# VH-VL binders against f9uss8: the designs that were tried, part 38

Target 1, 221 residues: f9uss8
Amino acid sequence: MVLTDIEYLLSYLEAHHVPTIKKKRHTYLTYHGLAEHYTYVLKDGIIKNSIILQDGREYNLSYIAKPDVISLLRDEVSRSTDQPFNVRIESEYATFYQVNRVAFWKYVNSTPELQNYVKNYYRKKLSENILRLQRMVMNGKKGAICAFIYSLVDLFGRKVNEGILIDFVVTNDDIAGFCGISSRSSVNRMLKELRTDGVITVKNHKFIIQDVSYLLDQIAN
Below, E stands for the ipSAE of ESMFold2; O stands for the ipSAE of ESMFold2 at other seeds; V2 stands for 0.75 times the mean of E and O plus 0.25 times the DockQ between their complexes.

## First folded at step 16 (VH-VL; framework fv_romlusevimab)

Design rm5 (at its last look DockQ between E and O 0.97; V2 from the best seeds 0.00; counts 0 for: pae E 2.2 > 2)
Fold by ESMFold2 at other seeds, look of step 16:
Structure rm5 (fold): chain C 221 residues (1-221), chain A 122 residues (1-122), chain B 108 residues (1-108)
Amino acid sequence: as target 1 above (221 residues)
Amino acid sequence: QVQLVQSGSELKKPGASVKVSCKASGYTFTKYAMNWVRQAPGQGLEWMGWINTNTGKPTYAQGFTGRFVFSLDTSVSTASLQISSLKAEDTAVYYCARVEDDFWSGYYMDVWGQGTTVTVSS
Amino acid sequence: SYVLTQPPSVSVAPGKTARITCGGNNIGEKNVHWYQQKPGQAPVLVIYWDSDRPSGIPERFSGSNSGNTATLTISGVEAGDEADYYCQVWDEKTEHVVFGGGTKLTVL
């Protein structure tokens, strides 16, 4: 076994000639609550998972920026085919393998390497959800923003002379949605404070993190 | 559609005061801070400071504290620069220019007023 | 306070490329903006965020920024490009806007 779990999955899908689809920036692959009979696997691109709250705000759950399965909340016997999230394309394009849900689980159930991928996938997603819950429940607004910015390091972080560049454009709307903050002006005000304190700055439309320890100190555990 | 329109040129004697106005149109006035920039005859651009259009809080560059006062009338989307106790060295063109009041701002001036010439002469 | 240094003048023949420099300590870490000012007129933004071009500015205007030097490049220079050019940054430490001294571009 020379391949990682995700590399194995991608090779498996290619070997079985699973069709792909391509979607452009700011269009949706799926919508929360609408019926869908496919499992999607991100081949290339960046997407954002979200749900729409009753007051019309978009609550953002996560980015997926590397090849991975979009969602496995429904198994092959589930009566509901509802998609758990809105999935929006954030890169210029994103490409997905599109495989029938039942067929996907047939592949998994007959293939030990795919079973290992799925087990690791669920453990990873559970850990990520626990961290997200901590961010949303245990922190004040400033702590939630710090936790969110810190979370971008693994996804988009790149070391540069000025600090850690977050090599992805994130808006105040996106931050508000990830942090459960209803006011754009509140997000803006707190970000400006962090910039004044030398914690973060902006280069070419992107975050530069200058003081990682400050971010960690603001995050409750 | 976005415009900054300044008041007309002024000829003043030393010791007088002058008020330069800058009326904004075509955008949300409180979304952008208003800068004041001075250009003496034959010289470069000199940043005088800015005023936050949400709070009315001015920030003055060094050398522009005291005789220079920034103010707002948000009901008519207007920023003003008042210069008291005018000196001959205050002879210059005075520009207003907007900067987006946002964390993501690069602090660049995308829209400028046409300039107001203030001449101080006996 | 942070200082930006520009050459006082640059001369270039029509159709050639003009390069106007803006020097500053670690200016590559800053976001550099460029303004064009024609005689008797207000400045106009021609480059922002080092290399981005506002709508209406010809593609022959370009910018770069690395190390201690930012450069405004005007290819295929025309007589209408004759103007004063200013670079500008924001100084985080002082929270001040900083302009360079300006460069007069002469087309001859």
Scores: ipSAE 0.492, ipTM 0.782, lowest interface PAE 1.6, mean pLDDT 89
Fold by ESMFold2, look of step 16:
Structure rm5 (fold): chain C 221 residues (1-221), chain A 122 residues (1-122), chain B 108 residues (1-108)
Amino acid sequence: as target 1 above (221 residues)
Amino acid sequence: QVQLVQSGSELKKPGASVKVSCKASGYTFTKYAMNWVRQAPGQGLEWMGWINTNTGKPTYAQGFTGRFVFSLDTSVSTASLQISSLKAEDTAVYYCARVEDDFWSGYYMDVWGQGTTVTVSS
Amino acid sequence: SYVLTQPPSVSVAPGKTARITCGGNNIGEKNVHWYQQKPGQAPVLVIYWDSDRPSGIPERFSGSNSGNTATLTISGVEAGDEADYYCQVWDEKTEHVVFGGGTKLTVL
């Protein structure tokens, strides 16, 4: 069977004996604005992208939960580039291929299959960023929370008897950061309303979504 | 050290009133709702209800909506249970116990007071 | 209202395994918590979220929950485990705490 773009990239890196590194939960791989000489490719684990706003708050952008390149947002010529966001490990461990930036682009420029991966990567990331902007701009606080919870279904959702289990632990701080809400107690209050209304509940520290239609209706506000 | 310390045991006659206090220490009082649990002699645990320590709003279990009043003094991190018009059947040990007042709460009681025995005898 | 049913008593020999059940309609969909109460003492949380142990509770205590039955399991039972055991859930519909009737564990 034909390899997908990401499967091809991973096979290519293995064939070229690209070294890997491992990082533990809640440590950082990269920091926003610091020069970096490597391109990182997630091999295994879950990471969270974020930036620090001028007022010191952390704004959460996305999770990466499947193998993917961490960032390709700068030119292909420079030996180093400023990283566009912080990358924090959210799983117990995460493993990354560590590739010199210049070497990475030499691989891409000499390999049509990797060029195709890069084209699809940019299209995918653009689509994801447009969706994120829509969630933040077009919703009030409750709508943003509902949109965020719904977005977790594709990433971590698993069907169970009582609904859809989000098989990943998130905190009120995490939700506040994804939704642009400055107050943990505001997030807590809105989540309690959803629980009382039978929309979501909690099983073993995790969400269970009991009424997906309600979440979708709130997003259209 | 997280602790709930209750007032001493009481001996009362039918028709009297009693107030059981529960003083919290070692944690942020307003992060946890305060529950009251009754245990009659030789019987199991019976949830009486709880009080929201941020708003002071009580919630009473079925059967406890009359003579039982929950209250707070947040300045001294104290919850109180007042029982009026005492009956012999009110003879029991009364416990306070905290539950985290948070969306993520499993609604379990991780810390209990030592219990206050109220005996109603004529 | 939601009802939890426990056997009134369970007897077990020292060193053996005790299993205390807590029955309820679709209890596997709920979060079950367990308390130990020794005579003259306040209850102590021994299992929460079906199977988690608080700090200081021995690994001999474990829990499970599926279908209509939650179970507290105490392996290697010691004389000091003799107590009453209560299961407890939160009923989302009534917003009430619900206790089981309790089970007296006797170590013979």
Scores: ipSAE 0.414, ipTM 0.759, lowest interface PAE 2.2, mean pLDDT 90
ESMFold2 (binder alone), look of step 16: mean pLDDT 94; pTM 0.958

Design rm6 (at its last look DockQ between E and O 0.86; V2 from the best seeds 0.00; counts 0 for: pae O 3.5 > 2)
Fold by ESMFold2 at other seeds, look of step 16:
Order: sequence, then structure tokens, then C-alpha cells
Structure rm6 (fold): chain C 221 residues (1-221), chain A 122 residues (1-122), chain B 108 residues (1-108)
Amino acid sequence: as target 1 above (221 residues)
Amino acid sequence: QVQLVQSGSELKKPGASVKVSCKASGYTFTKYAMNWVRQAPGQGLEWMGWINTNTGKPTYAQGFTGRFVFSLDTSVSTASLQISSLKAEDTAVYYCARVEDDFWTGYYMDVWGQGTTVTVSS
Amino acid sequence: SYVLTQPPSVSVAPGKTARITCGGNNIGEKNVHWYQQKPGQAPVLVIYYDSDRPSGIPERFSGSNSGNTATLTISGVEAGDEADYYCQVWDEKTEHVVFGGGTKLTVL
């Protein structure tokens, strides 16, 4: 039976007895700018990547909610590299394979299936970043919020009688960080506007999307 | 400690006016809206409206426009309710209560003042 | 305007479970909050967002909300739970806070 690229990577790490570590909610796996000797692969849990901008705001880059390598953005030959992001655990716990960077790239360089994983990883990440950049450049703050909410559908969406439930807790601070908005009060106001227009509502601290077409129209405009 | 402390009870004649004050402490006053809730003797709770403590914009419930005025003094973290042309039916306990002005947690009152009894009689 | 209906009173023996209902058209689509008011005292929040407890409220207080009925449930009722209980929602269309009429819980 043929394994997917990520399934192959996970089985390879298990076969080589790569150790795991476990981190609890709202602790950090790595910090932006600190030297790190390991490559981390998410085994289970949910994490958030972020950086601190010059003006002190936290800019949130992405969620990782299924197994994947945390980051491959730096060159493959250095024993250590400065981490490009803060990585915070958003689930109750998250578990990571902890692989020495040099060893990880030796595995990849000797294994065609892992080389294919890395090639597809970079292609996927490049495509995701191009789409994100296009949406951010073409949209205002309201468009950014709509794009962010819509992006949660593929990660956490579940159909319910009232619409699409986003089965994950997100705060105004988190949204501000994903959308480049300077204050929680601005996010709060725009979310209230979307609620008044019948686009979204909240139930038990989670979004319910009531009008997906509205979100898409705001992103396109 | 988050606390709302209201002014003392008042006995007034019909046609007079009264001002009920509500002093907040232990939190950032402008972060939370301030509600006013009326409870006539032996009756249930009746929402009168709220005031945005950052902008000073009031919102009045139906039936509370006109004689009822919400105001603020943000320099001393105080919200006030003024009732003019008092009538016997204005006899009640008046509560201030803060509401979280957050999309996720707003629309409920987590901290209440102790209440101010206004009695209107001749 | 939106109306919430509560029974005027509920009686329960100590140690038993009290259930206080709050009826409203499609109330399950709204977030329901509950307040306890003891005689001569200000109301105290005991449940918000249908089922969440503020800090300091015992876990024997719980809430549910579906269809046309929200319910406050108090298990293992104690004499100190004797009070008036109010449900409350926010009506987005009218931009009003709406309270139920209140339910007197008697422990006997």
C-alpha cells in the first residue's frame, strides 16, 4: 500500500526511534530569533505561528492543525538556525517529534520519498503564501477579517442546523494578530457589524457562519 | 477587586429630580459599557439601557427615552442616572451593572452595584 | 419585542435537583445568561453563554439551551440556593437586553 508523503515521514521517524516531546496549551515550542538545533514535526495537536512586529504588535501567521513539519525555511547545512516564528500550543496538549537538524536533512538527502515530501511542502507553502499576500493586498481590514474567518472553515468547520460552526475558540486578540489590526476594539466593532448583518453569530464562544456568500463577496472586493 | 459602589437611597417628591451615581473601581472603566436596571417593589428586573463609557453614547430601552439621562465622569470612573420630573411609578431600586464590551463575552452583566432605592411620595 | 417566560415558582427538597425553565421563540439560537438574586441583595451572575460558570459558582449549577427552552439546573440544592432566578438574552434585532420575569426557588 502507498503512503501519503506525511504518512511516510511519520512512519520513518517512528522506525528511527525519533524522540517526542509534549507541550501544554499556551506554552511555546520555539521563539522567534533564538537559535535552535532541532527540526520539529507535529504529531498531534494544534499550534499557532507568530512574530512580534516593530511596533510591538503580535502578527499571527498560521495555524497548523494536522501533522506537518513546523518549519523548513532555513538552509539545510547549518547545525542551528534562528527560528523564524514563535510557535505556541493552542490545543490542550501538542506532541512533536524532535529531530536534530543535521540528522533530519541526512534522512531527507538519502531517501527519495522524503525528498518528495520536502518538494511538495515547499510548493504548498509557496502557494499558500502567494494567495495570502494577494488577499491582504486587495482587501481592507473588513476583507482581512472575512478572509480569516473563511480560512477557518477548512481547518475547523462543521455543518450544523444554524450554519457552519467553527469548532475552535478564537479571541479578538488572535484575530487582530492574524489580520494586522492594531486594536481589539476595532476587531470587536467589525465582528459586531458582521453579526448585525446576519453574516456570523457566536454560540458557546465559537463562530457560526450564517452567510458564507457574504464572506466570499467581501474577500473578492 | 472589581467593584461598583452606588450613591445612597433617596426620598423625593413628585416633580423633583434625582441623580444616582455609580463609581467603578478595580478595572479599566472605559473597557466596559455600563447598564442601568430598574426593579420596582416586588417586581422583576427591567433593563433601562446602557452607556458606552469610552464614547459617552447612551442607548435607551423603549420607554426610557426622555426623562432618563445616562452620563459619565470618566476622570473619576463614575456613571450617573438622572431622572427628571419624578413620578410615583419611578419608585424602585436602580442598579448599575457593567457589561463586557467583547463580541465573545458581551451582553451579560458580570458585576452589579449594590442598588439605590429611589422613593417618590408626597 | 422578544419575550422570555419563566414559571413564577419552583419548589425542591434539600439535596434534590431543581430545574428552572426559560421559554422563548427559538431561544436555542440565542445565548442565555442566568442571575441569582437573594432577598435584599443585588443580582449575581451564575451562568452565562447557556452553560458557562463564572469563577466562584459551584459546579452543581449548570445550564442548557435548545429549541424554545433554556434550563438552569441546580443539583444537590442547599438552603442557601433559595432565591429569585432570572434568565436574560440579548436581542440583536431590537438591540435590547431582555429579562425573564423571574422564578422563586423555594427549598423545603
Scores: ipSAE 0.149, ipTM 0.631, lowest interface PAE 3.5, mean pLDDT 87
Fold by ESMFold2, look of step 16:
Structure rm6 (fold): chain C 221 residues (1-221), chain A 122 residues (1-122), chain B 108 residues (1-108)
Amino acid sequence: as target 1 above (221 residues)
Amino acid sequence: QVQLVQSGSELKKPGASVKVSCKASGYTFTKYAMNWVRQAPGQGLEWMGWINTNTGKPTYAQGFTGRFVFSLDTSVSTASLQISSLKAEDTAVYYCARVEDDFWTGYYMDVWGQGTTVTVSS
Amino acid sequence: SYVLTQPPSVSVAPGKTARITCGGNNIGEKNVHWYQQKPGQAPVLVIYYDSDRPSGIPERFSGSNSGNTATLTISGVEAGDEADYYCQVWDEKTEHVVFGGGTKLTVL
């Protein structure tokens, strides 16, 4: 059977005996701006990327919920680089391959399949970020919340009799950070409005989306 | 420790008024809505409604939209229930109970007051 | 006007398992909460979100919810468990808290 490019990367790291590390929920793998000697590849678990804005607010960038490289944003030759964002563990545990930065790029530069992975990685991340920025820039606060909730479907969505279950716990703080909203009470109020409108509900601490069309209608194109 | 302490029992005549107070301590008062629950002698729990402690906006259950008034004094973290034109049928224990004002909570009452017995008799 | 139905009473021998039911149309789609009330006392939350236990509630209290029935289960029943038990939901349509009629648990 032909391996996907991420499956190839994971098997390559195993074949080269790349060590793993394990981190527990709500601890940080890396921090924005700290020098780091390693490239990390998510093996298992869920993480959240964030940065601290100049006004002190935390802006949440994305979740990574499937195996993937955490970040490839800096130059290929330096032993270390400033980390582009904070990486916090959101699952009970997460496991990462920890590979020396210079060694990682040597692997890539000598291996066509890994070069293809990196090319596809950048294409994917660019496309995702462009679409996210378009929706966030062209929406009000309610539209941003709807766009965020909709984005969780691909990451954590599972069809159930009641609608689409988002099989992951998010908090008002997390939502505020993803949507650029400074007030947790404003997030809370908007979520309650969506519930009253029959768009979402809560079952066992998790969202159930009952009206996906409403979410899409609130999102500007 | 989180507590809701209610005012003492009341013995009233029909036609009088009563005010039951509920003083909160050990938590941020405005983070929780305050519910009122009635229990007549030998009967089950009956939800009367709640008051939003941030806005002061009350919501009354059906059957409680007339003689029953919820109010707040946020300076002393106190919610109050006033019952006017008391009837014999108002004889009951009245409880306050908090519900977290959070989308995720599912509207359960995690902390209750000790109850205030109101007896209406000639 | 959502209705919750509970049996008026349940009797169980000490050390056995008590099961108290709460019936409602599609109650499995709702979050069910349970309260214990001993005579002359205020209710105490014992289960929330169908199956979660607040701090201080012994593990022998458990809950489940599916279809048209939610169930509070008390294993290893003790004399101190003798009380009235109420189920409760939030009705989105009326925006009301709804209580069941209560079930008196007797430990014989």
Scores: ipSAE 0.294, ipTM 0.697, lowest interface PAE 2.5, mean pLDDT 88
ESMFold2 (binder alone), look of step 16: mean pLDDT 92; pTM 0.948

## First folded at step 17 (VH-VL)

Design pa1 (framework fv_adalimumab_6cr1; at its last look DockQ between E and O 0.02; V2 from the best seeds 0.00; counts 0 for: pae O 19.8 > 2, placed apart)
Fold by ESMFold2 at other seeds, look of step 17:
Structure pa1 (fold): chain C 221 residues (1-221), chain A 121 residues (1-121), chain B 107 residues (1-107)
Amino acid sequence: as target 1 above (221 residues)
Amino acid sequence: EVQLVESGGGLVQPGRSLRLSCAASGFTFSDYTMHWVRQAPGKGLEWVSAISWSGGKTDYADSVEGRFTISRDNAKNSLYLQMNSLRAEDTAVYYCAKVSDLWEYYYMDVWGQGTLVTVSS
Amino acid sequence: DIQMTQSPSSLSASVGDRVTITCRASQGISRYLAWYQQKPGKAPKLLIYAASTLQSGVPSRFSGSGSGTDFTLTISSLQPEDVATYYCQKYNSVPYTFGQGTKVEIK
């Protein structure tokens, strides 16, 4: 039958006995070697991408909750003047395929289906980042929080009697980092406003969305 | 069937040179990293050297660095070990070995039968 | 450099016995450890890679465990054809050092 391009990549890695590494919650995935980058592919688990801003704050880019290539950086980039790129494990454990960058690109360059995966990967990631930038930059701070919470529905959303449960614990610090908000106290105040207005509630440290249309209205404005 | 066949071993006097060859068949040789591993009579295994699929990266054990040179000819499906300034402690069976996947410097899944090098006065 | 130490250096056991061989790295090597079997007069043969993954065609009585610095090869029921010397090898970085070997014999 027809494999999706990520299914092909995973099958290819398994057929070639590519080693895996396992990392615990809240540890950071690290690059190895003195002058080389490894290419990492998420096998299972949940991770969070972020960058470090000039003032030391962490700006969160995305979650990855399904198998995908984590980051494609040239080895020279991680040793260059660019700031380090953070990948933190958010699940209890995450498992990654770890491959030498040169070997990975050799496979890609000799395998048309892997070339197609890489082309689609970059196009999709660019499109996702442009959309996120448009949404977050064009909204006020409450609007940015609403857009972020809504974005979690596709990743972690589950229908329950009380509304849509976001079945993943997201802290106010994480929300601040995703929304470009300076402080946890500002996030907390805006979340209290949403709770008071009946838009969200909290159960067992997780959000339940009670008024999806409110969130969508804030995204449109 | 994947097969590796070493040749070029023999008796040689200290200080002289010897070149080992490893003929590969049954796989796309140019895709794989190759190793040399040696075993002195009655002793354990000792890793000697590795060469990447293209030949662009080579690594050596400290005991042979500067004296041995690993090389490959991908057009001839052949791996080589040039052994200069041989010493008595280089006496061993020399095995070539193939990495089990296309990635560099991993475990070795196929080994040759070995070729004996004896360095003696 | 990371040293690889196997224990015991040799052992004798009866057919059907459970045999355990250990391998200790002087520094952490994650799961990048392989086990090899070498029968007398023969080339080594890969048994296990990534600490615990059996190579294709290896009997299921062989198993591996461990990560970090402490690793174990187990033969659940020793057979006459398992008489051999067993080696661990790290492959997390250069050099790809072998342990000194463990000779297994039938008593």
Scores: ipSAE 0.000, ipTM 0.408, lowest interface PAE 19.8, mean pLDDT 83
Fold by ESMFold2, look of step 17:
Structure pa1 (fold): chain C 221 residues (1-221), chain A 121 residues (1-121), chain B 107 residues (1-107)
Amino acid sequence: as target 1 above (221 residues)
Amino acid sequence: EVQLVESGGGLVQPGRSLRLSCAASGFTFSDYTMHWVRQAPGKGLEWVSAISWSGGKTDYADSVEGRFTISRDNAKNSLYLQMNSLRAEDTAVYYCAKVSDLWEYYYMDVWGQGTLVTVSS
Amino acid sequence: DIQMTQSPSSLSASVGDRVTITCRASQGISRYLAWYQQKPGKAPKLLIYAASTLQSGVPSRFSGSGSGTDFTLTISSLQPEDVATYYCQKYNSVPYTFGQGTKVEIK
């Protein structure tokens, strides 16, 4: 059985006895601009990346909900670097491998399978960022919310009799940050419009997408 | 309309236990995260504990972890704080507080009037 | 844990003055900051959340600004009923720490 790139990375880290750390919900692994000597790899749990924009808004960038490296966006040779994002734990707990930055790149540079992981990591992240840019540039606020909700299907979606369950609780404040909307009250109003239109419903504080076609019609394409 | 009413405070000897209650009305209690915050006489506010809307997640300040237990009974619209192994430093007015939106775990938009706990020999 | 430091610890100002209170976090907390007012003998009252969003029913003379580590509460024209202690609180992560408070008095 052939290991995926990420499975190879995780196996490699375990074989080299790389230490792990555990963080609880609503604590931060890293902060935007804070100097850091480690590369972190998500072992399990869910995290949220965010930054502060020029206009003072916090912009939520993405969830990471599957094992992956938290960030490779800084140089490969420095012993420390400024972190590009705030990283907050959104699951009850999250576990990370904690790898010295210089050691991480030495592993990669000596191991072709890890080099392949890094190449595929950048391709994947570029594709994801292109889609995120499209959401931000091509939509009004309602369209941005619809695009965001739709994007959660790949991360948290599960088919149920009522439609597609987003099996994760996402707050109005978090949605506001993902969509560049200034208040959670504006988000709540737009979500209520989608509920009234039969596009989504809420069950046990989780979204169920009932009409994917209508949802997509609100998204600029 | 939204109201939080704390009760159960009083004078307690060090090392003993006390249970605080917070009765909620005017909102759907089971949809909201709840907090306890305390204020020692003449001092500032200190966050004590939080409990998620379902009761499935609890968090505590380091100063009380292991001694205090937050709980809720959604059928009775009630929040509780079980305080064990009380110390003089736990002397404070204890407030219960409600978060303003569903699933949020953050800041408190409605506060009770507080109940005084005095821990003294 | 992230420490929250308010400045000044106390101040006196005249009715009609612009009053500015600052709050500094020891590490970045984004916009996850709230301001509370506590009048003597009363429970705290939420004024501002998300650093700058005014809570419903709060007079428009109150405003908040800032992001990251440095935050400001401004009272554009101090009124007698604004005599209170003001607290900032971070809520980006557990613990949800309060600043030490700023006592505002009329002189």
Scores: ipSAE 0.000, ipTM 0.505, lowest interface PAE 15.0, mean pLDDT 85
ESMFold2 (binder alone), look of step 17: mean pLDDT 92; pTM 0.944

